# Designs tried in a protein design chat: miniprotein binders against a2bj90. Part 123

Target 1, 235 residues: a2bj90
Amino acid sequence: MSRSARRKTSALNTVLRVVEVFASIQGEGPFTGTYSVFVRLAGCNLRCPFCDTRYAWSLEAGKPLGVEELVEEIARYEPSLVVITGGEPLLQRHPLNSLVEGLESLGLRVQLETNGILPAPARDEQLWRVYHVVSPKDVPVRVPGAKLHPSWVDYARATGRAWFKFLVANEQHVREVAEYVAKLGIPRSRVYIMPLTPEKLDMKELLELHSRIASLAVKWRLNFSPRLHLLVQLP

## First folded at step 11 (miniprotein)

Design v19
Fold by ESMFold2-Fast, scan of step 11:
Structure v19 (fold): chain B 235 residues (1-235), chain A 108 residues (1-108)
Amino acid sequence: as target 1 above (235 residues)
Amino acid sequence: GSLEELFEEFAEITWEMYELIFKADEAAKRGDEETAKKLIEEALKLSEKLLEIARKAGSPELEKLARHLHETIKEMKEAFEKGDFLRAWMLMIEISETVYEIEEIIDS
């Protein structure tokens, strides 16, 4: 198929269901501290009891926005990083590839946050070329339906563009994560542990939890992700 | 019904119960105590039905998990009544993990 025919087909998938677009600091993962624009897509294939964004679970929670309009809106922020999150953004895979194409054409760095249940990008997808933070929900706090697709481990090895981020509350959780990543052959250098934060923690409790999980990261030789936005009271 | 039909029914009721847990939590967080109590009581009845299906299927493993669900949901109801939302959140995580274990057994 010609490139022109392919582009016409892509143009038919030009609408995304978007919950919100806002500027903030990336508070989590390998790009912590980066000035970012967050694009929250609607729809999720999980029901996590610790989910902070339950309002995004339904596809109907999202406003339909054209890819071109969304690219223009994002560009006005002049971000160092575009964070595409949700719900589960891969549920809108086809128009998402078109969005990524538009953002890359402007030289913007893109990071996708995904639960990793749906397959990793194929080599012919625009999504193959961007960064992915995969948050498996099958360990240590197990969520129904949340089996990591094995293609994410292959994608990480092939590209060096995926990291795996796990919510942990205690040392037993860290042990389970360490066993999980060893069995799958995920290098420790690509693994982040992050505090599992309940609602309504005061600042002292939040800092104490961060300190405990950070200490465990050092002990187990894993990377640590804060929830920086919670500590500095940003969205 | 076949053993397969019993496992399908068990899975359907488990998911219905799990959805009610989220609806109860949302109602409690809104301060709608009456709706939260009603939904959690419906979830308790579904957990009792799960125990009956597990017994009929002759699965000691599913019986144990259904019993654990019933006990955990009862504790969640008590947490709501006391306004202990941190305890309720911890129990909701326990319910989620128990439902995951149920899925692993049924899919095997």
Scores: ipSAE 0.440, ipTM 0.769, lowest interface PAE 3.1, mean pLDDT 88

Design v2
Fold by ESMFold2-Fast, scan of step 11:
Structure v2 (fold): chain B 235 residues (1-235), chain A 108 residues (1-108)
Amino acid sequence: as target 1 above (235 residues)
Amino acid sequence: GSLEELFEEFAEITWEMYELIFKADQAAKRGDEETAKKLIEEALKLSEKLLEIARKAGSPELEKLARHLHETIKEMKEAFEKGDFLRAWELMIEISETVYEIEEIIDS
């Protein structure tokens, strides 16, 4: 019984608060167009005015799910990429490291989406080995409580596994991003600008906004991220 | 109270106001005009208290930001009344940036 009890106890002690798990296409960032499974974790340490997932702000919005069960559910999708998002996933750092270990054991590629307020992974964390898309919220649209932890710049340089993604609406925002990344020493090759999309845009307006921001990316020599899922009407 | 106590009170009321604005926006979007109006009016009253606290603290910078919050929230109330949710969204961004500036001053 000892062996079965240990396995059961591990599953009960390592739980994540999960809002939803679904398959889609990664619409944003360096892996745009990839068949992905999205794991949205509950809880957030920010209140962004442009947030599309306010239902995930509370930890209570997530149901407790064991890491082993979650790994098995993710594996059934046979994804090319596992996107762990939220809220802020690093709020559940300890069980998240266990999830990453389980996913890594299956050879699955993992991307974490984070606001970068909490420290970057240390070498002894399983999270050290995965990809990170960091979305600072202290520029260009400033969110109360937002401050990028400086360890993310060091992590990006050391590993080549972090990119920085910024929501922009106009050229002034792009200029502010360019100044910010230059001041922090973030290489432009690791920087994405992405359209800041209001909730009520028709398809023509959405395409025009994408075109404008993409043109600015070329002008300022930064990478461009679409919001592809919005353009093709996927979740 | 002490200057430190005034700054703490200012920070607490600023965050309460910010939360009310999110609740008002959510109510307005689901068509609950009565709740949206009540919540935005509560946020306006809190912005008036912020102005009083800034004056007691002798901070011209916080006084200016409190006045800006009050005016921005008034415009947001008008946007809700007109059903102009794009304008309300722009004003929510303005409020977020103003609250960020308040935090930079208080935490300094």
Scores: ipSAE 0.549, ipTM 0.801, lowest interface PAE 2.3, mean pLDDT 88

Design v20
Fold by ESMFold2-Fast, scan of step 11:
Structure v20 (fold): chain B 235 residues (1-235), chain A 108 residues (1-108)
Amino acid sequence: as target 1 above (235 residues)
Amino acid sequence: GSLEELFEEFAEITWEMYELIFKADEAAKRGDEETAKKLIEEALKLSEKLLEIARKAGSPELEKLARHLHETIKEMKEAFEKGDFLRAWKLMIEISETVYEIEEIIDS
């Protein structure tokens, strides 16, 4: 990017560090199957050993983009859902609120994917009005630094706009999730379990893992999230 | 030095070791065996320092965790040498969980 363009972008309070913007199908969580535009923000406050997007960990991995420019780019896709992910999007909270305001002004539905370490939105934030899929990393696979902020439970109870999605590999993991959500007072209706997929599985292994975790979801009366994009080979 | 200073040093070295583990994993996956070996050996030395600090602090719990880190990192080195990236991935999860336990003890 030219120095002049970078200077203009950096002068605005509404600049985001963006790794990539692409159209796909939401493969996970309560909106599985929805035609979506994904906005991957740079920077992360965790180092998950199973992370597939390590290239987004550094804030410097992101290109600075103005909110108005980003809103225009997203709108060209005519998406049913805008998925803001990362890294950890809440690291860029201030310009993210401005992005959400711009997207809502166009009638676009917004979903945030977050690790839940940083506090949930306050009532006066634009983020208060959008959907959140919170992926705690303190259970069942315990990642350093991954303590869920308690305000997410309050936010979910107050708004009905948050769900909690947990990576699980076996029944012991599901039991730990069930104990965790019961202790925190998270309703089972707001809980998804999703297969913890190793880096490389063939399609048969991937389907078998999905089937096994889905069966556990039925047994434990929790919601199941696939990783649909992996099954249909989309980004 | 205070016990608090020993705990702060332990936490700093633990995170330095943990960052080296990620760098070693990345080097191994791209086929840079020399860099992976060097980084994993540096991580092993840091786990030895953690054992020394835990003993000086009189913490059997931290000593046990530091010893477990050392053994897990050694196994991860062997996994890299064999090109067994699935095993290395599982060991990295185990290292991560051990670092989480260390954080709970120190932050308590």
Scores: ipSAE 0.509, ipTM 0.795, lowest interface PAE 2.3, mean pLDDT 89

Design v21
Fold by ESMFold2-Fast, scan of step 11:
Structure v21 (fold): chain B 235 residues (1-235), chain A 108 residues (1-108)
Amino acid sequence: as target 1 above (235 residues)
Amino acid sequence: GSLEELFEEFAEITWEMYELIFKADEAAKRGDEETAKKLIEEALKLSEKLLEIARKAGSPELEKLARHLHETIKEMKEAFEKGDFLRAWALMIEISETVYEIEEIIDS
């Protein structure tokens, strides 16, 4: 390998395509209510009909940012949690591991949001040590290409650092989730159901949907995730 | 072609159709009715081609799913014409689930 090629490869392995970086409150999942910085990476391997962030689907939607520059930007917010989301962040796996290493060196807590199609972290990856919220798209609303990689269940059982979050609209969806997690051996304590929200719900409709899904979570003995940022009108 | 070639063609056209559905939805939402109509009509033609391929492949399951796609896309076109974006959203979910079922059959 030439020196020029080595330099170019190093730069590519330390550059992420980033759509946006912003401070907000984590509105979803096990860390709901936490002051967070969101890092939205470009590129996605799915085309979900309910996707709120279609603008992130293309890699070209992201600005190339160096890992060191991104770590410094995140650190300025002094967040309690760094949420790395996208698209699908694992599409940029190599520079993502470098980002995680930089964030961990500052003592920052990191959560990755992933569709779970690509394999779970290996023990030698920096990603092995951070938290993961896996959002399978093969139940209950089925999305083409959305097969959960089986390594995520093994990772969750081995580390206790993964949870599974499912979008649900009704009780039939909750039943399908319950059957799915039982079949895969996912512990109930690691499962969240979350309201499947249409794009233009008014505040009354949004609250009523949250109430209905929360009641189903109680009935089925699953955890409930709100979409808190939608209720309080934060990004 | 061989059965394998027919399944490959079916999968390719299914994905082309699915991408057109998203483009049509975006056009309709921004008020570009002419583009939305053109794209949804292209998706309908692809669903007709899927029915032809399913028949050639001798797959009653794929034939049923191709017919269901055609009907669902027709309803989505009607939803766009009425400005019923909530209905269009629900129909897009139905199309997604149907495409998932197609993938399960082809990959099996």
Scores: ipSAE 0.606, ipTM 0.829, lowest interface PAE 1.9, mean pLDDT 90

Design v22
Fold by ESMFold2-Fast, scan of step 11:
Structure v22 (fold): chain B 235 residues (1-235), chain A 108 residues (1-108)
Amino acid sequence: as target 1 above (235 residues)
Amino acid sequence: GSLEELFEEFAEITWEMYELIFKADEAAKRGDEETAKKLIEEALKLSEKLLEIARKAGSPELEKLARHLHETIKEMKEAFEKGDFLRAWELMIQISETVYEIEEIIDS
């Protein structure tokens, strides 16, 4: 192969299928309130009934972007945090590790959002070095195919770089989350409960739901995640 | 051989039914009532097929879950007809949890 053909093939091997790249405020989890760039990757291994991003389920929904091009696009936003989400980002694990390497080389902080079905990063992956918010879908509102890979608990203990975020609608859900994390040995300090929000809530209903779930977080001694972007009407 | 084949068929039909539920919901939300009706009725037929397979497999647990799926899908059809998308969303969550329970039984 010629050098030009080899370069083109190499670029395709480090290609991610990207649905969207945009600046916003991280509305959820341990970095709530942070100025962030969101990178939504295509493809998902689940079909959650409460999913707000069904448009990202297919890999074909994503535009192919080279890792170097994507790193440059992200860097132009000058973000405090890069949030890599999807779909399920770990479906594109190899080029995702290359993206993380490029972002870290620029000193950018990276957070991955994952459903935790695929294994946690190994020590030889660039992903081992970044933050992870794991959203299990096997409790409390159960989704077919959703089994948390046990390596995520080990990864969290080894690195202190993983948190577990659960969608909850009522106290019974919180009880199930508390039992689940206790059985797995996940510390409460690593656990967030977040309101399960129906699409058609008005602002008053949305605030009331947030208040109820936050009160349950206090009662059960868990961390609370808002959905801040919904409250302030950002993407 | 035969029993294993029945459980495999049950799992395949369950997933096909589940995907039809999402397609029906999307059609209903965009105002394509005819497509939504067709897809939800196809899902109902698949839930009836699941009941037949569960009976052949001799699984009272799968029979109960297949019957529950059929009832929940019927309610979802009614929710679409009323334009009650919040109710449809609640029913989709129930279907998801029922399908999860089916997987737990089959994988056991």
Scores: ipSAE 0.605, ipTM 0.824, lowest interface PAE 1.9, mean pLDDT 89

Design v23
Fold by ESMFold2-Fast, scan of step 11:
Structure v23 (fold): chain B 235 residues (1-235), chain A 108 residues (1-108)
Amino acid sequence: as target 1 above (235 residues)
Amino acid sequence: GSLEELFEEFAEITWEMYELIFKADEAAKRGDEETAKKLIEEALKLSEKLLEIARKAGSPELEKLARHLHETIKEMKEAFEKGDFLRAWELMILISETVYEIEEIIDS
């Protein structure tokens, strides 16, 4: 790879660079509607033009927080789901495995949101046991540097713990997603299409966009993800 | 330089241009019209340099993509002048897709 942008994170097993921790409802993907705690990690290896969380791109956006302290903070919310997101959380892979171990010890369900550029978990990682929502950025709206690591397809087939979520604006995007997942052998049951929402849509425009993309999901026999938090005005 | 050196220079300038696009967008959204204009004009100059490098390298594909970048960045400048941030956002997506196509060509 001639131009892979590589950022190095703090390589401590007990410290994560954390942007924010907050309770909300998971608005997207297979766990839509679940009472969740969101943990946003700092640092990202992509520059997506549609990114809503550009404040998390830099490692300096994150404050150092110990794994044990973070586990205790998350546990106080008594969540049904812990959503680890960012940036790109796999940039902090080693301390992230320690966080997952701590959360698992409390019986908490964990979902990771990742762009899938970095390899899928190995069997000896705590992350192997976590649910993963992979958001490839090499289709349909293509982002520089965004190549899905092939290990994610193997991981999904082996574990049944990965889903693939794609941002779509129109039927041509849905066609491109359908061709992409067919070529990679990703079953339709593991695929979500989600509205590509520009900033500052009013509620009528948001509902109309959701309706159009949901109709396309039915037509193409794919799962639909809303952006529920936008519709109900939650973070 | 060699064709390999020209392709490397093209890639470096493409990324510099792409970074300027984000900085211009951020400045425009903050209401810093002067900084946004300066950054978008710098991005335009880099897209012109990309066209020159593509021609020197004898790559019709890269020449076409450099032309597309230049026109898209010009439209983005007009969107900023009108305060049309939705249009600017749509144009940023087109720039992203064009840069991705450039990477596919150079990496092959």
Scores: ipSAE 0.574, ipTM 0.822, lowest interface PAE 2.0, mean pLDDT 89

Design v24
Fold by ESMFold2-Fast, scan of step 11:
Structure v24 (fold): chain B 235 residues (1-235), chain A 108 residues (1-108)
Amino acid sequence: as target 1 above (235 residues)
Amino acid sequence: GSLEELFEEFAEITWEMYELIFKADEAAKRGDEETAKKLIEEALKLSEKLLEIARKAGSPELEKLARHLHETIKEMKEAFEKGDFLRAWELMIKISETVYEIEEIIDS
């Protein structure tokens, strides 16, 4: 699209339903340890039994914020990384592309967290240019309505900008993940396993679970993601 | 037409039951035992309707899954009564996986 066409289209896609904006450390995935601003978008197309952010499931949980206003708020934090999460951010795909365009214009690095049910970005989307951590929910703990859109594997291969992160509790879960990624042709270098953490684990239990899952990552030759923010008691 | 209508009804009731499970869990966690009990008992009644629909549809596989849902929800009710929220969480995962399996059968 020409810039003139994009400018006209952006007028229709300028509002996002936002639950919260806050600074923290990215605790998960390939950018673990990075000073980040988290933008939690409202609305989700799944009901995961292990979800920690059920307050974000409804679109009505989000306050309408203009893209320009949100870009300015994010910029004031001077983050090394902008993490756009939710709910499911791709439910607000059109204004999300406008947000990404604004953030990139400021030289900010953007990472999207997505369940991967909706299609991966097309080459003409601003979302094509940013990082994606895809958390499939059709393995190992299966969630109703969850099915990874096959375009995510193609996107990962074409761009090198997607990783796949799986919640695991035991070795049987890791085996199921290994079979799943082999069947879909997802490279092991793009795969993270992360502890499936029940609510109200004490610090010793939380550390023991992390240690167990990390050991399984070594055994199965997969990457390990902690939930660092839980270990250091940050939001 | 009638078999398709039964599968559609089964899917609708399954999702309604699943939503009640989350509402019951939220009520139980905030200490609203009366609301949690009411919601979990409503979910149990929906699982009984699922069994009736599965039988009427002549699907032994859906009948088995409906029975499994009913048994798992009963265990979840007991977990709430004991204040065993870790067990309730494990059972909610089992319910999720059973509902996923139901969807795979209906969509097949």
Scores: ipSAE 0.612, ipTM 0.828, lowest interface PAE 1.8, mean pLDDT 90

Design v25
Fold by ESMFold2-Fast, scan of step 11:
Structure v25 (fold): chain B 235 residues (1-235), chain A 108 residues (1-108)
Amino acid sequence: as target 1 above (235 residues)
Amino acid sequence: GSLEELFEEFAEITWEMYELIFKADEAAKRGDEETAKKLIEEALKLSEKLLEIARKAGSPELEKLARHLHETIKEMKEAFEKGDFLRAWELMLEISETVYEIEEIIDS
């Protein structure tokens, strides 16, 4: 390996490619309603047809930021929750562990959003200690390249710090999710179904979709995640 | 072997087609109708080549999926021409599922 390659690798271990940092309310998952700072990392290993953040797919979409600078920027918002999302944040796993260490040293609570293709955290990673919302893309609308890494199920059972969130449009999707989680042994208590929303719906259509998916969650005995930010017109 | 080479070629062309579909969708959404038409027509030609490769490989499963891709992409082209972006989005979901099934067969 060349010295230039080693220097570049070392820099990448302390630098994250960041698309955006902003304050909002967490609109999805188990922490819905929480005042949060969102950190969107660049790069993604999937090309989901329903992706509303395609601008983050390329690593070049992100500005290189040092971990320490990013921690200081996040801390200025005084958030109740730091949501690290992307793209796929685990593509930048090594500097992400450093970011998590810095945020935890300030007493900040961290949630990672991931597609679950890459392995779950090991016990010696800083990421082992934070919350994870895993969004498998191998059900119900299947995305090429998407296979949930089996270690996520073990991680969820061992720690109670992972939940699985699925985008659904109708009852057939919910049935497929129920079969999937039963086959993998994912406890229903760790499962959320969330409305699969096209890019443009009027407010009536959005509310009707939320109502239908929430009713299906009750029927199938699964948790429901809204897309609250869409309903209240926040980022 | 020639069968392995056909499966590799099929996988490569499937991914090229899929990327063209995304570029066509982006062009259509920004109002660049000529670029969207050009890209979707290129994707249609690749889907025709997938049909030929599937038949040559003697895989009824891949032939069925390639035929389904071709028809879905044709419908997507019509959706773009009508400015029906909701229908185009639904068809994009269908293409994604079909490409996933192709990958499962080739990887098996």
Scores: ipSAE 0.565, ipTM 0.807, lowest interface PAE 2.0, mean pLDDT 88

Design v26
Fold by ESMFold2-Fast, scan of step 11:
Structure v26 (fold): chain B 235 residues (1-235), chain A 108 residues (1-108)
Amino acid sequence: as target 1 above (235 residues)
Amino acid sequence: GSLEELFEEFAEITWEMYELIFKADEAAKRGDEETAKKLIEEALKLSEKLLEIARKAGSPELEKLARHLHETIKEMKEAFEKGDFLRAWELMVEISETVYEIEEIIDS
C-alpha cells in the first residue's frame, strides 16, 4: 500500500463532517454567558419540529475537516469554552473522541450538546472527561424516535458532568418534566427548563415567554436556562 | 397481510408522511408555493392510507390517531395558504406528538 493510500485510510478515522465554526456567547444551560466557540457537526438522528438548525440534519451538510486542522482553527479564537453541537455529535463518535483529546491537550474546556439517544461515554473514552448538556426529546414535547438512553443518568451520577435541559411551553410541560426526572432519580440541581421558542417571536413576546418559564422554574424549584443569544441578537 | 405486516406498513407510511411535512414546511418558507402544495397534498394522501390500514387492522386507537393526523395536516395546508407560519409550526409540533403516540402503540 502506498503512503498516500495509508494516509487516506488513517484520515477517515480523524475526519469530522463540520457545518460551521463560529465564536459567540453560550446562551443556554449551566455555562450561560461564557465566551465560546461553537462547532456544529453534521447529521442528526431526530426530526424535531422546533429545531432551529435543520440545515445540519444531513451528513452532506458538513464539510470534511481533519481533527488537527479543526483543533488549530478553534484555538485561534482563544475561547473560554468549546461547545460541540449539531445535529447529533455522537453520530460521529470516534473522530469526536479524537477532537476532544486534541482540545484537552491545549487546556480547553469542552461542552457537548446531545439529544441523549445514543449511549453516554464509557470510562475509556475521552468524552468521559468533558461536560455534557443532555436535551431529552421524549419529554415533554415528544419527538418520534426519541428515547433517552438510561446510561446518561448513571453517567451524571458517576461524574457530575451532565445536566438535563428540557424545552417547555407551559406548566403542564414542567409537571411532566418534574415527574420524569423524579422517576429517573435525576437531582433537580442538574435539571434546566428552557423556553420552547417558535420561529420568530418579537422581542416583547420573547421576553414574556422567558419571564413565564423562569417563574415556573422558581415555583417547581428547577434551574432556568434562557436563550440569551436570542435576547441579545447574537448567532 | 398479517397484523404484523399491516403494522410494519403503517409505521413506514407514518415516517414517510412525517418527512413530507418537513419538506413542505421548508418549501413554503422559501416561497416555493407549488412544491409546498404538492408535498402537503402527498402527505394528506398518506394520512388517508393510514386510516385505511388502521381500519383493516381493526385498531380503533390507530384509526383515531390517523384521523387526527389527516385533520392536522389539512389545517397545516390552510396555514401555508394564509402564510401563517406560526400556526403551521404549532401544527407540526402536534403532528410530531401524534406520530410519537403511534410509535408507542405499534411497539407495544
Scores: ipSAE 0.475, ipTM 0.784, lowest interface PAE 2.6, mean pLDDT 89

Design v27
Fold by ESMFold2-Fast, scan of step 11:
Structure v27 (fold): chain B 235 residues (1-235), chain A 108 residues (1-108)
Amino acid sequence: as target 1 above (235 residues)
Amino acid sequence: GSLEELFEEFAEITWEMYELIFKADEAAKRGDEETAKKLIEEALKLSEKLLEIARKAGSPELEKLARHLHETIKEMKEAFEKGDFLRAWELMMEISETVYEIEEIIDS
């Protein structure tokens, strides 16, 4: 094959559909408080009723962007963490692995946010080496189609590079999460509960919800994730 | 068999109804009351078809879930009319849970 044809073929495997790229503070999970650049990829395999990024559900919502161009754009922010989110980023698995390779070559730390329906990374994927925050949607507010792929539990045990983050509104939700992670053998040290925030809560309501869920995390011996960006009014 | 066909039809209509719920919610939130009303009424009609299919299939569990969907969607319509988007959001979560339960029964 000619070099031109090889370049064209490689480019097809190194194009991502990107909804937005922006700098903010990671407000959630194990890296809460970190200066981050967020890369929101288009396309989602779920329809969560609490989703606030429904504009990202269609692959067509994303602008086609080459991996090299995207790496350069991300690098201009000089982030402490690159958060790749969506939609569901693993729907674009092949070019996503290429993006991760490019970011790692620059010494950038990468975190993927995923719903965990698609399989966890295999050892020969670039994605094997980065951090993953898995947000199962089959508990406690159950979403159609949202079965966690069992390979994520194996990946978490093998690497220590995955955590499981659950949206909870009350103690019954926390109990359901505790039962779920016990049945699947997910270590509690890898589990975060996070407030399920209704639309348009005022600051007092938002803080009260955070306080209540944090107290439940202590009671149930789970980690707590805030939604810090909402409290400090960042995107 | 006809029972398999009924379950397939039930699953297809359930998903169509679920998609209409999101479209109705989005229309309501942007102030497009006419489109929101049209879409939520279409979702209500689909929930009625689900009840008919469940009865035809002889599934008391699916009948119960189809009735629950109809009542929840009806309440969601009322929430839109009142501009109560917090209540509509709660009802969408209830619809999601019910659709998940339907999926578990059909996939079993």
Scores: ipSAE 0.585, ipTM 0.814, lowest interface PAE 1.8, mean pLDDT 89

Design v28
Fold by ESMFold2-Fast, scan of step 11:
Structure v28 (fold): chain B 235 residues (1-235), chain A 108 residues (1-108)
Amino acid sequence: as target 1 above (235 residues)
Amino acid sequence: GSLEELFEEFAEITWEMYELIFKADEAAKRGDEETAKKLIEEALKLSEKLLEIARKAGSPELEKLARHLHETIKEMKEAFEKGDFLRAWELLIEISETVYEIEEIIDS
């Protein structure tokens, strides 16, 4: 293959549809409180009723950005963590692996947020080496199409680089999560429950909801994730 | 044969209805009452069609779920009219869970 044809072929796998890139604090999951750059990729294979980022559902919502250009933009923020989210980032799996390779070459720590419908990374993918927060949508609030791919449990056991995060509103939801993770053999240490927050709660209501879900996490011996960005008014 | 075709049609219409619900919710939230009403009424018509298909397929379970969808969508229309977006959000969750149950039945 000519050098020109080789460059054209590699470019097809190094363009991502990107909705937004911004600096904030990671408000959720195992890295809560970390200074992060968020990379929101376009496209989603689900229609969750509680989705607050519906603007990212269409692939056409994203602007085409080359991996090299995106790596340079992210690096300018000097983040402690790069959070790749969406939509569903794994819909753009091939160029995403190239992005991860570029970010790791700079020594940057990478976390993926995924719904877990598409298969977990294989050992030969760059994605195998980074952190994953998997948010199954087949429990407790069930979303059509949202069956967790079983390879995510195998990946979590093999690597120790996956956690499972569930949106919960009440104790019955926590019970359903506990049954689900026990059935799949997911260790409690890898499980986070997080408040399912309705739109437009006042600060008192938001704090009370956080307190109730945190108390349930203690009772059920699960980890708790806040939605810290909502509490501190960050994006 | 025809039973498999009925289940395929039911699944297709269910997803079309679900997409209309989200478009109606977005229109209502931006204050476009006329578009929201048009889209939610279209979703109601699709839920009636689901009820007819469930009856033709001889599935009392799908018939019950189609009827439940119709009532939930009607309540969502009322929530939009009242500007009760918290109630609309709760009803959208109920619709999502009902569509998931439909998928489980058809997939089996």
Scores: ipSAE 0.570, ipTM 0.809, lowest interface PAE 2.2, mean pLDDT 89

